# Miniprotein binders against a2bj90, part 12

Target 1, 235 residues: a2bj90
Amino acid sequence: MSRSARRKTSALNTVLRVVEVFASIQGEGPFTGTYSVFVRLAGCNLRCPFCDTRYAWSLEAGKPLGVEELVEEIARYEPSLVVITGGEPLLQRHPLNSLVEGLESLGLRVQLETNGILPAPARDEQLWRVYHVVSPKDVPVRVPGAKLHPSWVDYARATGRAWFKFLVANEQHVREVAEYVAKLGIPRSRVYIMPLTPEKLDMKELLELHSRIASLAVKWRLNFSPRLHLLVQLP

## First folded at step 10 (miniprotein)

Design HA5
Fold by OpenDDE base, look of step 11:
Structure HA5 (fold): chain B 235 residues (1-235), chain A 84 residues (1-84)
Amino acid sequence: as target 1 above (235 residues)
Amino acid sequence: SPEDVIREIDETLEKVWELVAKALEAERRGNLEEAERYQREALELMRKAAELARRIGHEELEREIREYIELIERLIEIIRKARE
C-alpha cells in the first residue's frame, strides 16, 4: 500500500457508529453467565420481524466514537468479556478490526455476534483471533436476503472459535435446524438453539417456552442457549 | 406472479450483500474507488428491488428495501469522505 492509501484507510478505521455501551451478563450462547461489556454497533443489513434491537437498524441511531476512546471506556468496566453486537457489526468491519486490536492489547477477550451474511474473517484480520457467535437468519425463520456465507463453516472448522445460534419456536424449527447443519457439515457440538421470543411474553410464558425448547435441545442432541438476561431482568 | 417477484427480490438482496462484501474487501486492500463502485452497484440493485416490491403492492417489503437503500447511501458517503 502507498503512504497515501494508508492515510486514507486510517480515517475509515478509527471511528465506529455506536448505539450504546453497557455492562451486563452475557445471556446467550457459549459464554452465558459471563460478566461482559456490550458494544452495540449501529446499522443492520436485515429487518428481522422478531428483532428486539430495532432501534439499532439505522447507522444514524449510533454516534461516531473513536476507537481509542471506546477502548478506554470498555476497559473501565474491567470486563471478563467484550461482546460486539448491534445491528450487524461486520458492516463496520475495518474500524471493528482496529477496536479488536486495541482490546486484545489490553488482554481482553472479545466475542462477536453476527448474522453470518457477510464473509468470515480472513487470517490477516484481527477479527480472526476472536470468538464468533453466528446467528443465521435463513433457517428456520427465513428473512429476505439472508443467506449464511459458507466461509463461516470453514472458519469454524479451521479455528474452533465459532458457534451457530438458531432461533426456534417449536419442534419443526428444531428439525429444520438439524437438517440444515447436517447438510452444511456443521458439528452438532457447535450448534445452539435459542427460544424465539414473541413480544410481550410474561415471565411465566417465558419460562415455559425456555423449558420446551431446552427439552427439544436434549431430544435432538443440540446445545441450548437461554435468554438469561430476560430471565434475570438484566439489559 | 407476486411469489415469483418476491423470489426475484430475495435473490437480488443476496447479490447486494455479495457486492457489499466485495466493497469491504476492496476497502481492506485500500482501493476505495473499487469499494465505492461495488456499493453503487449494490445501490442500483436495491433500487430495482424497491420498484419490484412497489409493483406487487408489498408495502412492508418496499419499506424495508428503502431502509436498505439509506444504509448503502450512508456507506457510500463514508467511502466518499475518506477519498477526499
Scores: ipSAE 0.853, ipTM 0.939, lowest interface PAE 0.5, mean pLDDT 94
Fold by ESMFold2, look of step 11:
Structure HA5 (fold): chain B 235 residues (1-235), chain A 84 residues (1-84)
Amino acid sequence: as target 1 above (235 residues)
Amino acid sequence: SPEDVIREIDETLEKVWELVAKALEAERRGNLEEAERYQREALELMRKAAELARRIGHEELEREIREYIELIERLIEIIRKARE
């Protein structure tokens, strides 16, 4: 074989820092309920007070895994969806594009979860073709340093493969989200509001919060995202 | 005031992540020297943000910023390894 045909040898050394790989149900956003494999990448460019995956904040929390090894591990689960999350996955952009290439070569459907601070994929990136759920942290409760990169709105318009998901606790938050998305020109059909869950809610409080936010979604004509995995106690 | 300093820190963090984004774009274009330069500029701004947080005694924010410093230092190491 020619050396060009063996270029995969160099790609075998592409490494991601991975916190965990596990099978579960996608509990949030447009693919809620889908049998999924989650790949949690290490490192985050935010310190959200309500983050439920704080163990993934440090890049050192991740184990170095080769992309080829990771693709094989994911494929063994036979997932209906591969969810790449973290931390903030786009901090590891180069090897992430390699992972996406490997997963797509096997026909696996991929969704990325991002806080949207780093820019949307360019047209020539493997990430261009995956689905994205973008969760801005600059509204309604601003996390220091959070600012949605404007390319995500452009990307959503160009591809139809991005949705925007916002954590809300009450109607004032919903009003702020509604104003924000209107200003950016994001259509309501691409917007999800999701319960902002403090760390110490019991199940009854969690259900009440879900009911309240779902009612607000109907009132404000926005999509509702549950946190289904919390309700059914899956990872 | 402390509120003004916190606002300045927030703006500085936004700028840091803009520089990190430029570094990632330079990396995508194969310009690893430029990518490293952007990350080092981001690191300098992040150190400024840490000093501002220390000045007003905001210990939680200072701790978070020092974690970002470590992140950027690791990102620089990744670029330098790729350059070898």
Scores: ipSAE 0.845, ipTM 0.936, lowest interface PAE 0.6, mean pLDDT 90

Design HX1
Fold by ESMFold2, fold request of step 12:
Structure HX1 (fold): chain B 235 residues (1-235), chain A 83 residues (1-83)
Amino acid sequence: as target 1 above (235 residues)
Amino acid sequence: NPDDEDDAQWLLKLARIYQRAAEAAARKGDYEKAIFYLDLAVEILEEALELLSNPEIRKQIEQELQTTKERIEAYKKKLEEQK
């Protein structure tokens, strides 16, 4: 009964729709600078105007790929971190748990990037054991429909494996973030502010925006996230 | 106040960064992105006005604000035509 049920569940959850797999550095958040393999999953439950990965919005943009094959492909890069991103990876939650199981069986460390609309992992999910960088899109950038699911705050407190990252342009945005995280009970040690960078900035503008937001992070006693991959021209 | 003047100059530069991003998006037909960046530019320009008292500089910013708001309405119309 139990072995048969597990096999049937595993067979149903063995394929992911994957847009791209590539090696680079993690340029954002608490693991900035880490040699990483990025796995971009197809599908998103938002249509953020500023999104720079719009090619991942539709589930049809992903190619179906078996979890075991994907684990082998990732492992060949010998990553220090596997970053699962998208779109919104939690739209493919069930096969994603299978991928995480395979990666962890090889001793690979996994970080999920999510907009936080879908619930945080349950204790019996493989996703419970990995790191999460949650990027709410309701404040300050006010994307429609982008409400953070409250379970992410509970998950962060229970596990210590979630951080919250916010796009900001100016001090008013930082104030809004500070009010938002205080209301939700998110400690500032778990909060990152990151520059809202449009395409086509020259390097001087990019550096100046980084400098201004970093100064605000110090002023407001929040963590600063660069977009390091843009500064060093990596994907 | 030199800190207010430096902050205001940066805010004006930042507003122009987002205005340029909006125009680039509009040239590709992406009016949702264009409107997003122009709304942001409006917020930034309003913030700059709170720091400045020079009437000629304020008049220039108020004119830029009005032009930007007109562009937002034009792009909203174009976005609706795409639907």
Scores: ipSAE 0.824, ipTM 0.924, lowest interface PAE 0.8, mean pLDDT 91
Fold by ESMFold2, fold request of step 12:
Structure HX1 (fold): chain B 235 residues (1-235), chain A 83 residues (1-83)
Amino acid sequence: as target 1 above (235 residues)
Amino acid sequence: NPDDEDDAQWLLKLARIYQRAAEAAARKGDYEKAIFYLDLAVEILEEALELLSNPEIRKQIEQELQTTKERIEAYKKKLEEQK
């Protein structure tokens, strides 16, 4: 291929549609408490009724940003973790792999948040090397069209770099999660249950719900995920 | 079972949390979110009934269930109106 053709291909591969970039604390999952930069990518393949980030559903909500520019912006925050989220980040899979390459070249630790509908990374993708928190939406919350792609279970077992996080309200939901992960062969050590928190909880209600779900996590021998950013009032 | 009584009391509180969240969503015209939270509340109230024996409390919950299901149907109509 000529240099001109490679430059056109590179330009198409070097842009992401980005809704926002901001610093905060990772409040959920195995990296809870980590000083993080969040990169919210535009576009989602679900319309979850409980979604906190509906403004990221449309691809048109994102601005095109060059991957090199984005890497430099992220690096200026000096993050301990870069969290790539959205919408559904895997809708922009190809340029996302370019971003991951740039971040890893700087030694930055990367975590992806995904609903798991699209397949897990292939071994030859830069995404293969990063951490993934997979949040299936088919159980117990039963979002239509939200079936977890089976490759995520294989990926988790092969790499040890994926965890599965489920929104739950009560013990019946936890039972459903336990049955689901057992059928799929997901080890309990990779499973988190997290309280399903509506927007308008006062702090007392928020703590009570956390306490109840945490007690269920202990009872069912599953990991507990808080929504720590809500408890400490960060974005 | 004493743990069943404690769990049922919490489930009643939780159902009311979701009912309140549904009402807040409905006031903003977000009937999909409202229906989602009311469906959760129904599920939770039904779970509480499985744990409770007191017939007076069960009657109250059954009335609350009926009211909640009627609200779901009303919000489904509102959602169609938005389409």
Scores: ipSAE 0.805, ipTM 0.911, lowest interface PAE 0.9, mean pLDDT 91
Fold by ESMFold2, look of step 10:
Structure HX1 (fold): chain B 235 residues (1-235), chain A 83 residues (1-83)
Amino acid sequence: as target 1 above (235 residues)
Amino acid sequence: NPDDEDDAQWLLKLARIYQRAAEAAARKGDYEKAIFYLDLAVEILEEALELLSNPEIRKQIEQELQTTKERIEAYKKKLEEQK
């Protein structure tokens, strides 16, 4: 095939395995409160015990959708932000880059959520230009096999387009996060701590946990991430 | 230290939250999640002990820790049976 035909085939015929597409509010991290369309990609390279999206673990859980078709579906929502999540979206890296290309051609703002095990984007990838919220699962939660790829720190320094978000339950966890990010050279302005919420907390417990973790964020001079969608009961 | 007393009381409540989450997970047969939350409860109870000096309260928490660790072992056995 010619270069033109290969590029058209890559962009137009590329398929993603997609679990769900829905509109909601981004409830976590630096874009909290933003009207968003969520694209949940199938497949994950972890089996976190606390995962609240286990239905996305298997690649077979996703329906195959063409990238062009998906871009049109997303655009109809008129989102302020497109959140690519999963499972682990980087397991479908090649078609994901095609999706990002299509979304950027429409001027849509994109954020990716990743556990950071797979490498950060290269400069020649479309993913290089989008925002990333990286949630390492090796500290303070100790998920087996969850090792942050060092390229994410280099990427964050080079681009300013990555933030690091950590689930914490108590001050001991916050101390571990603070030590971890200091050793890696991640500036505090890029670090979020977020409450580790089990299923079915009543609203009083949920609010109290938020309050306690937020107080720790202030004490340790880190950013706080709510789980706003839980507080306002959105998906 | 009043801050330590308040923190300890919160940690005890938090340990209960995670213990309940573990019980709920175990009822569904999800022993990996149950063990995760019980391990977390153990960490939290140990943190609470660092803040408390009253021997009677400490003895109660140490008994709760032992019971929780025994439950972890029971769930590990059930998880192995699932494999």
Scores: ipSAE 0.810, ipTM 0.915, lowest interface PAE 0.8, mean pLDDT 91
Fold by OpenDDE base, look of step 11:
Structure HX1 (fold): chain B 235 residues (1-235), chain A 83 residues (1-83)
Amino acid sequence: as target 1 above (235 residues)
Amino acid sequence: NPDDEDDAQWLLKLARIYQRAAEAAARKGDYEKAIFYLDLAVEILEEALELLSNPEIRKQIEQELQTTKERIEAYKKKLEEQK
């Protein structure tokens, strides 16, 4: 391979399509309440009808940013956690591994948010070392084209660095989640249920929905994920 | 059971939340999103019916369920007309 081909492959691995970078509190999953910088990557392999970030579905919705520049931008916020989210971050797997390497070199903790359709990190990827919250879209709601890749279950068992977060509306959804994770051999301690919230809910309705789903989480011995950012009106 | 009645009343509220979300989506021409939330409302109304014992309330919810299903079919037609 010529020096020019290596430079072109190197250059392709150093640029991310980024929709937004912002500081907030992690509102969801095992890191709820953590002061975080969010990096929303562009592009998604799904078209979830309930998606609140539809503006991130196209790769063209993101701006090209260099990994080094992005690491410097993130570091200025002094985050307790870096959350890589988007549409589907793993569509940009190669430059994402470079981003993770840069962030970890600064001692920053990283969490990835993924829909779990694409394969889990391999042992030789920088992504192997970070935390993952996998949000399947095949259970209990069924998004066309959504299927959890089996390697995420293996990754969770091997590393203990993966959690699974499911959107639920009622007890039937919670039952379906419980059956699904039992069938896959996912430990209940790694499972979160989260309220399926439509856009522009009234705060009273939002709180009542959280209360009902939290009670179901206790009943079914699952972890509860709030949508804390919606409750406290943060981004 | 008093608990079943409270749960049923909550489910009815929740179904109406999703119906409002569907109507808001339909007003924007997002019939895929509207159908999604109405399908969810149907499931929730069906669960509420399992908990409800009052014949008059059951009849009202069965009617609401039927109306919701008819609205889904109307939105499916509109979604096809957009293709």
Scores: ipSAE 0.862, ipTM 0.945, lowest interface PAE 0.6, mean pLDDT 94
Fold by OpenDDE base, fold request of step 12:
Structure HX1 (fold): chain B 235 residues (1-235), chain A 83 residues (1-83)
Amino acid sequence: as target 1 above (235 residues)
Amino acid sequence: NPDDEDDAQWLLKLARIYQRAAEAAARKGDYEKAIFYLDLAVEILEEALELLSNPEIRKQIEQELQTTKERIEAYKKKLEEQK
C-alpha cells in the first residue's frame, strides 16, 4: 500500500461529526453523579419515536471536528468522565477509536452510549478498553430495525465493561426485560431499568415515575437508573 | 387491596401523561410519536383495568381505552397520508 493511501486513510480517521460538547453530571447508568463532558456525535441508524435528540439523526447536523482539537477541548473541562453519545456513536467507529486513544493518553476515563445494533468493539480497537452502556431498542419498546448484536453479551462477559440500560414504563416492561436478559445470559448486576419519561413532565410527575420504577427495580432485583439530570435540572 | 388501588391510580395518571405527550406530538404533525405514546397509554390502561374493581370506574376506563384506540387508528391514517 502506497504512502499516499496511508495519508488518505489517516485523514478520514481524524474527523468526527459532532453536534455538541458540554459539561454536566452523568444522570444515567453506572456512572450516575459523575462530573462528565458529553460529546454528542451526529448520525443514527434508528428513528426512535421517543427520541429527544432527533436533531442528531443526520450526519449533516454535526460539525466536522478534528480529533486533536476535540481532545484539547474536552481536556480543558478537567472531566472525571468523558461520555460519548449521539445518535449512534459507532457509526463513526474509525475516528472514534482515534478520539478514545487521545483521551486515554491523557488518563481520561471514557464511557460510550450505544443502541447496541452495531458489533461490540474488537480486542484490537481502542474502544475495547472503555466502558459501554448499551441501550437496546428491541425490548421492551420495539423500534423497527433494532436488534441487539450478540457480540455485546460476549463483550460484557469478557471485559466487565458493559452495562445494559432499558427504558420501562410499567411492571410488564420490567418483566419483559427480566425475561430478555435471562434468555441472553446477561447477568442481572449489569442490567439497569430507567423510566421512560415523555417530554414536559412536571417535577412531581417525574419524581413519582422515578419512585414507581425504582420500586419495580427492587422487586425484580435489577439496577435502577435515574434520569438525575432531569431531577436536578442540568443538561 | 389498598395497594392495588394506589397502583391503579398511578397507572391512570401515567396513561394520561402519555396521552398528553401523544397529543403534543400530533399537534406538531408527528403522528409516529403520537401513535407510540398512545400505544403505551393503551398498555397502561389495560394494566389499570386488571387492578380496578369498581364497576363505574372500570366502565370509564374502558371508554377511555376505546377512545384511545380510535385515536391511534385516526393517526395511522394521517401518517399514511404523509407518505
Scores: ipSAE 0.854, ipTM 0.943, lowest interface PAE 0.6, mean pLDDT 94

Design HX1
Fold by OpenDDE base, fold request of step 12:
Structure HX1 (fold): chain B 235 residues (1-235), chain A 83 residues (1-83)
Amino acid sequence: as target 1 above (235 residues)
Amino acid sequence: NPDDEDDAQWLLKLARIYQRAAEAAARKGDYEKAIFYLDLAVEILEEALELLSNPEIRKQIEQELQTTKERIEAYKKKLEEQK
């Protein structure tokens, strides 16, 4: 391979398609309440009917940003956590590993949000070292083409750095989650249930839905994820 | 059971929340999203019926359930007409 071909392949690993970068509070999962910088990557391998970030589905919706420039931008916020989200961040796996390397070199903690369709990180990837919140889209609400990749269960067991977050509406959904995680051998301590919230709920409806799903979490001995950012009206 | 009645009333409210979301999606021509939320409303209404004992309320919810199913089929047709 010529020096020119190696430079072109290196350049592809240093650019991300980014929709937005913003500071807020992590509203969901095990890091709820953490002051975070959110990096929303462009492109998704799903078309979830309930997706609130449909504008991120196309890779073309993102601007190309250099990994180095993005690391500098993130660092200026002095975040307690960097949350990498988007459509599906793992569609940009190669430059994402470079981003993680840059962020970790500054001592920044990183958490990935993924739908779990793509394989979990391998041991030689920088992504192996970070935290992952996997949001399966095959249970209890089934999105066509969604299937949890088995390697996420293995990654969770090997590292203790993965959690599984499920959208639920009622007790039947919580039952299906409990059965699914039992079948896969996922420890209940790594499972979060979260309210399936439609767009434009009023605060009273939103709070009541949170209360009902939290009660089901206690009944079924699962962790509860709020949608804290919606409750406190943050991005 | 007073707990079953409270749970049933909550489920009915939740079904209506999802129906409202479906209608908002349908007004935008997003029939896939509309169908998704109506399917959830159907599941929740069916669960509410298991908890309801009052024959008049049951009859009303059975009618709402049937109307919701008919709306799903209408939106499936609209979704196919868009492809």
Scores: ipSAE 0.852, ipTM 0.942, lowest interface PAE 0.6, mean pLDDT 94
Fold by ESMFold2, fold request of step 12:
Structure HX1 (fold): chain B 235 residues (1-235), chain A 83 residues (1-83)
Amino acid sequence: as target 1 above (235 residues)
Amino acid sequence: NPDDEDDAQWLLKLARIYQRAAEAAARKGDYEKAIFYLDLAVEILEEALELLSNPEIRKQIEQELQTTKERIEAYKKKLEEQK
């Protein structure tokens, strides 16, 4: 097939349902502080009570966008990182792999955010080559229906391209995370704890909660993730 | 023990943070979120009790714990009414 014919075929059958595309700073996890373009995909397989992005739960919240059109839109921002998030992006796995292919062909670095219920990428998927921040929801807060697929641990071990991020409120939660990751064989260097921040905290409360969780990260020798975008009031 | 007292004071403040979050969620009719945050507040208050020996402070926390559990039951009724 010629390059032009491949492009037309891609547009005909590679569509993503996209809630929003915007530039900001990655505020969480190992890439905190990076100038990023966020692509929020519609649809989620969980209904977490604490979810900040409930508007992305339904696939109908997303607009259908062709992958090639989306790549062009993202590229115009000149991002240092493309963060694919959602809902749960892996619900749109096939067209997502096409998006990743397009982004990598332009030399753009990609990070996926996932709740880890669906399996990790296979070796022959484009998603195999990108970074993943996996946020299991079965510990400590145990969202109904949540369960980390064990393939994510194997993927992290094989590739070094996955990290595990947990929302915690207190030391009991951190202890539960520590036990969980030890049982799964996840090294602490791959583990982030992050403050469980409700809506509408004033800045003093937000900073104090960050300070307390950061101190626990040091005590338990785990990595700390802020929610930096909240601290600097970015989306 | 000054570390235990500091930790307990923080836990009490944290419980109030989650209680306020629950109240805000309930005002919007989101009783699932409200109950989630109150359940966290209960866990936090119980942790604070394990750190403290002062009977006056413990009594205050036990009263707050009871009030929080009553709010959970009230919100559960509201959630069922939404069904």
Scores: ipSAE 0.808, ipTM 0.917, lowest interface PAE 0.8, mean pLDDT 91
Fold by OpenDDE base, fold request of step 12:
Structure HX1 (fold): chain B 235 residues (1-235), chain A 83 residues (1-83)
Amino acid sequence: as target 1 above (235 residues)
Amino acid sequence: NPDDEDDAQWLLKLARIYQRAAEAAARKGDYEKAIFYLDLAVEILEEALELLSNPEIRKQIEQELQTTKERIEAYKKKLEEQK
């Protein structure tokens, strides 16, 4: 390969397709309440019928941004956490590792949101060092083509830097989650259940749903993830 | 049990929330989303029936369940027509 081809491939490894960058409060999972910059990456390997970010499904919905420029943009917000989300961030794995390297060099904490279909980070990846919230789409709600990659369980055990967040509607879903995580040997302390909310719920219905699912979390000795951003009307 | 009745009433409300979401999706031609939320409504109505003891209420919920299943089949046909 010519020096020109290596420079073009290196340039491609330093560009992300980004839908949006915004500051908000992390509304979900173990970092709930954290002032965060969200980087929504373009492209998804699923088509979840309940997805609230369908505009991110196409890679073409994102603008190409250089990693260095994106690091500088993120740093201006002075975030307590950088949340990498999207459709599926791991579809852009190579430039995402470069982004993580840049952010960590500034002392910024990084949390990835993933559907867990793609393999967990390897030890040689920069992604190995960050926090991961894995949101399986095969249990209890089954999205076609969703299957948790087994390496996420191994990664969670090896690093303690992964949590598993499950969408639930009722007690049967919570039971299925409890059985699933027990079968996989995922510690309950690493498991979050989160309300499956349809679009445009009124605030009263949203609060009641949160209350009911939180009560189930206590009953089943699982962690509860709110959708705090919806409750406080933040992005 | 008063707690079972409260839980049942919540589940009935939740089923109706998902039914409304399904109807909103169907109005937009998103039959995949509509089916998804109706399937959830079915599961929740079935759970509510386990908690309900009143024969008249049970009969009403069984009818709602049947109607919901029929709507799922109607939307499956529409989804096939879009392919």
Scores: ipSAE 0.854, ipTM 0.943, lowest interface PAE 0.6, mean pLDDT 94

Design HX2
Fold by OpenDDE base, look of step 11:
Structure HX2 (fold): chain B 235 residues (1-235), chain A 83 residues (1-83)
Amino acid sequence: as target 1 above (235 residues)
Amino acid sequence: NPDDEDDAQWLLKLARIYQRAAEQAARKGDYDKAIFYLDLAVELLEEALELLSNPEIRKQIEQELQTTKERIEAYKKKLEEQK
């Protein structure tokens, strides 16, 4: 490979397509309540009917940002956590590893949000070192093309740095999640159920839905993820 | 059981929430989203029927369920017309 081809591949590994960067409270999963900077990456390998971030589905919806510039932007917020989300962040795996390296060099904690379709990080990736919340889209809701990559189960066992978050509406959904995680050998302590909230719920309906799903979480001995940002009216 | 009746009433309420979400999606031409929420509403209505004992209420929910299924088929047809 010519020096020019290596420089072009190196330059491609240092640019992310970013939709938005903002500070808020992590509303979901094991880090709920954490002051976080959210980095929403562009591009998704799914077309979930219930997706609230459809504007991030195209790679073209993101602006190209250098990894160094993005690290500096994130660092200015003094976050307790950096949450990398989007459509599917792992579509940009190479520059994402560079981003993680930059953030970890500053002592920043990183959480990735992924749909779990793409392979889990390998031991030689910077992504191996961060926290992952995997949101399967094959159970209990069935999105076409969604299948959890088995390497996420192995990664969870090897590192203890992965959790699995499932959208649920009722007890039948919770049962399906319980059966699914049992079959895959995912420990219940790594499983979160979260209410499937439609758009434009009133606060009373939202609270009641949270209460019902939280009660099911206790009954089924699973962790509960709120949608805290919706409850406290943050982005 | 009083608990079953409370659970049934909740499921009915949630079904109606998803039906409203489906209608909003359909008005925007998003029939994939509309179908998705109506499928959820069907599941919730079916579960509520397992808990409900009152014949008049059951009959109403069975009618609502049938109407919801018909709307799903109508939206599937519209979705195919968009392809």
Scores: ipSAE 0.859, ipTM 0.944, lowest interface PAE 0.5, mean pLDDT 94
Fold by ESMFold2, look of step 11:
Structure HX2 (fold): chain B 235 residues (1-235), chain A 83 residues (1-83)
Amino acid sequence: as target 1 above (235 residues)
Amino acid sequence: NPDDEDDAQWLLKLARIYQRAAEQAARKGDYDKAIFYLDLAVELLEEALELLSNPEIRKQIEQELQTTKERIEAYKKKLEEQK
């Protein structure tokens, strides 16, 4: 079959279950402050008690969207960064690789957010070239069934395209993170600590929590991640 | 010393933030989230007790700890009933 016929058949067979697409500012991690389009994929392999996006847990929460259609929608925002999040995006790995291919063909920078349970990208995947922020859920928070797949450390070392982000409330949590990353051989330059922030704090409390965790980051020589979108009241 | 008292006061404030978050979660029926935040509050209250010497303040915190642990058990029952 011709190349053009194969491409059209492939597009019809590549569908993602998408909860929402919206523009905002990336508020966390190494790309904090970047004008971004967020694509929230449906489905999650965890049920974290602190999850702020429980509405994305079920695959049925997502609408089926063709990958080609989604690429066009994203491109119209003219984003500086495309953030793929969820649920857990790697549950839809095959069509996600197709989405990444389309976005990369337009020169769009892509970042994936993942809980790291499923393996890091293989060298022959389009996801290999994407930036990843990995948020393990077994330290210092301890979610049943969470375990970081060891391939993420190898991937981060080989590519320089992964960072590890941990929710912390106090210095004991930071100590636990430091011990965990040392045991796994994760360089501290790839580690972010972020304030464990409940929903609907007043601004004074939010700022004070940020200040305390940032001071710990300096003390422990780790990177600090804000929750910038909360501070500036964006989604 | 002054640093210990500042640290303890912050730990108490943060514990109360998490206690409020737990109450908000429980009002929505999210008892797993409520328990998560109360467990954090217990850790913070226990840490604050290690930094404080004033017996009246310590007594207040120990009462707060007991009340918080009772709330955890009540929410665990509610969570089990949702199964």
Scores: ipSAE 0.825, ipTM 0.927, lowest interface PAE 0.8, mean pLDDT 92

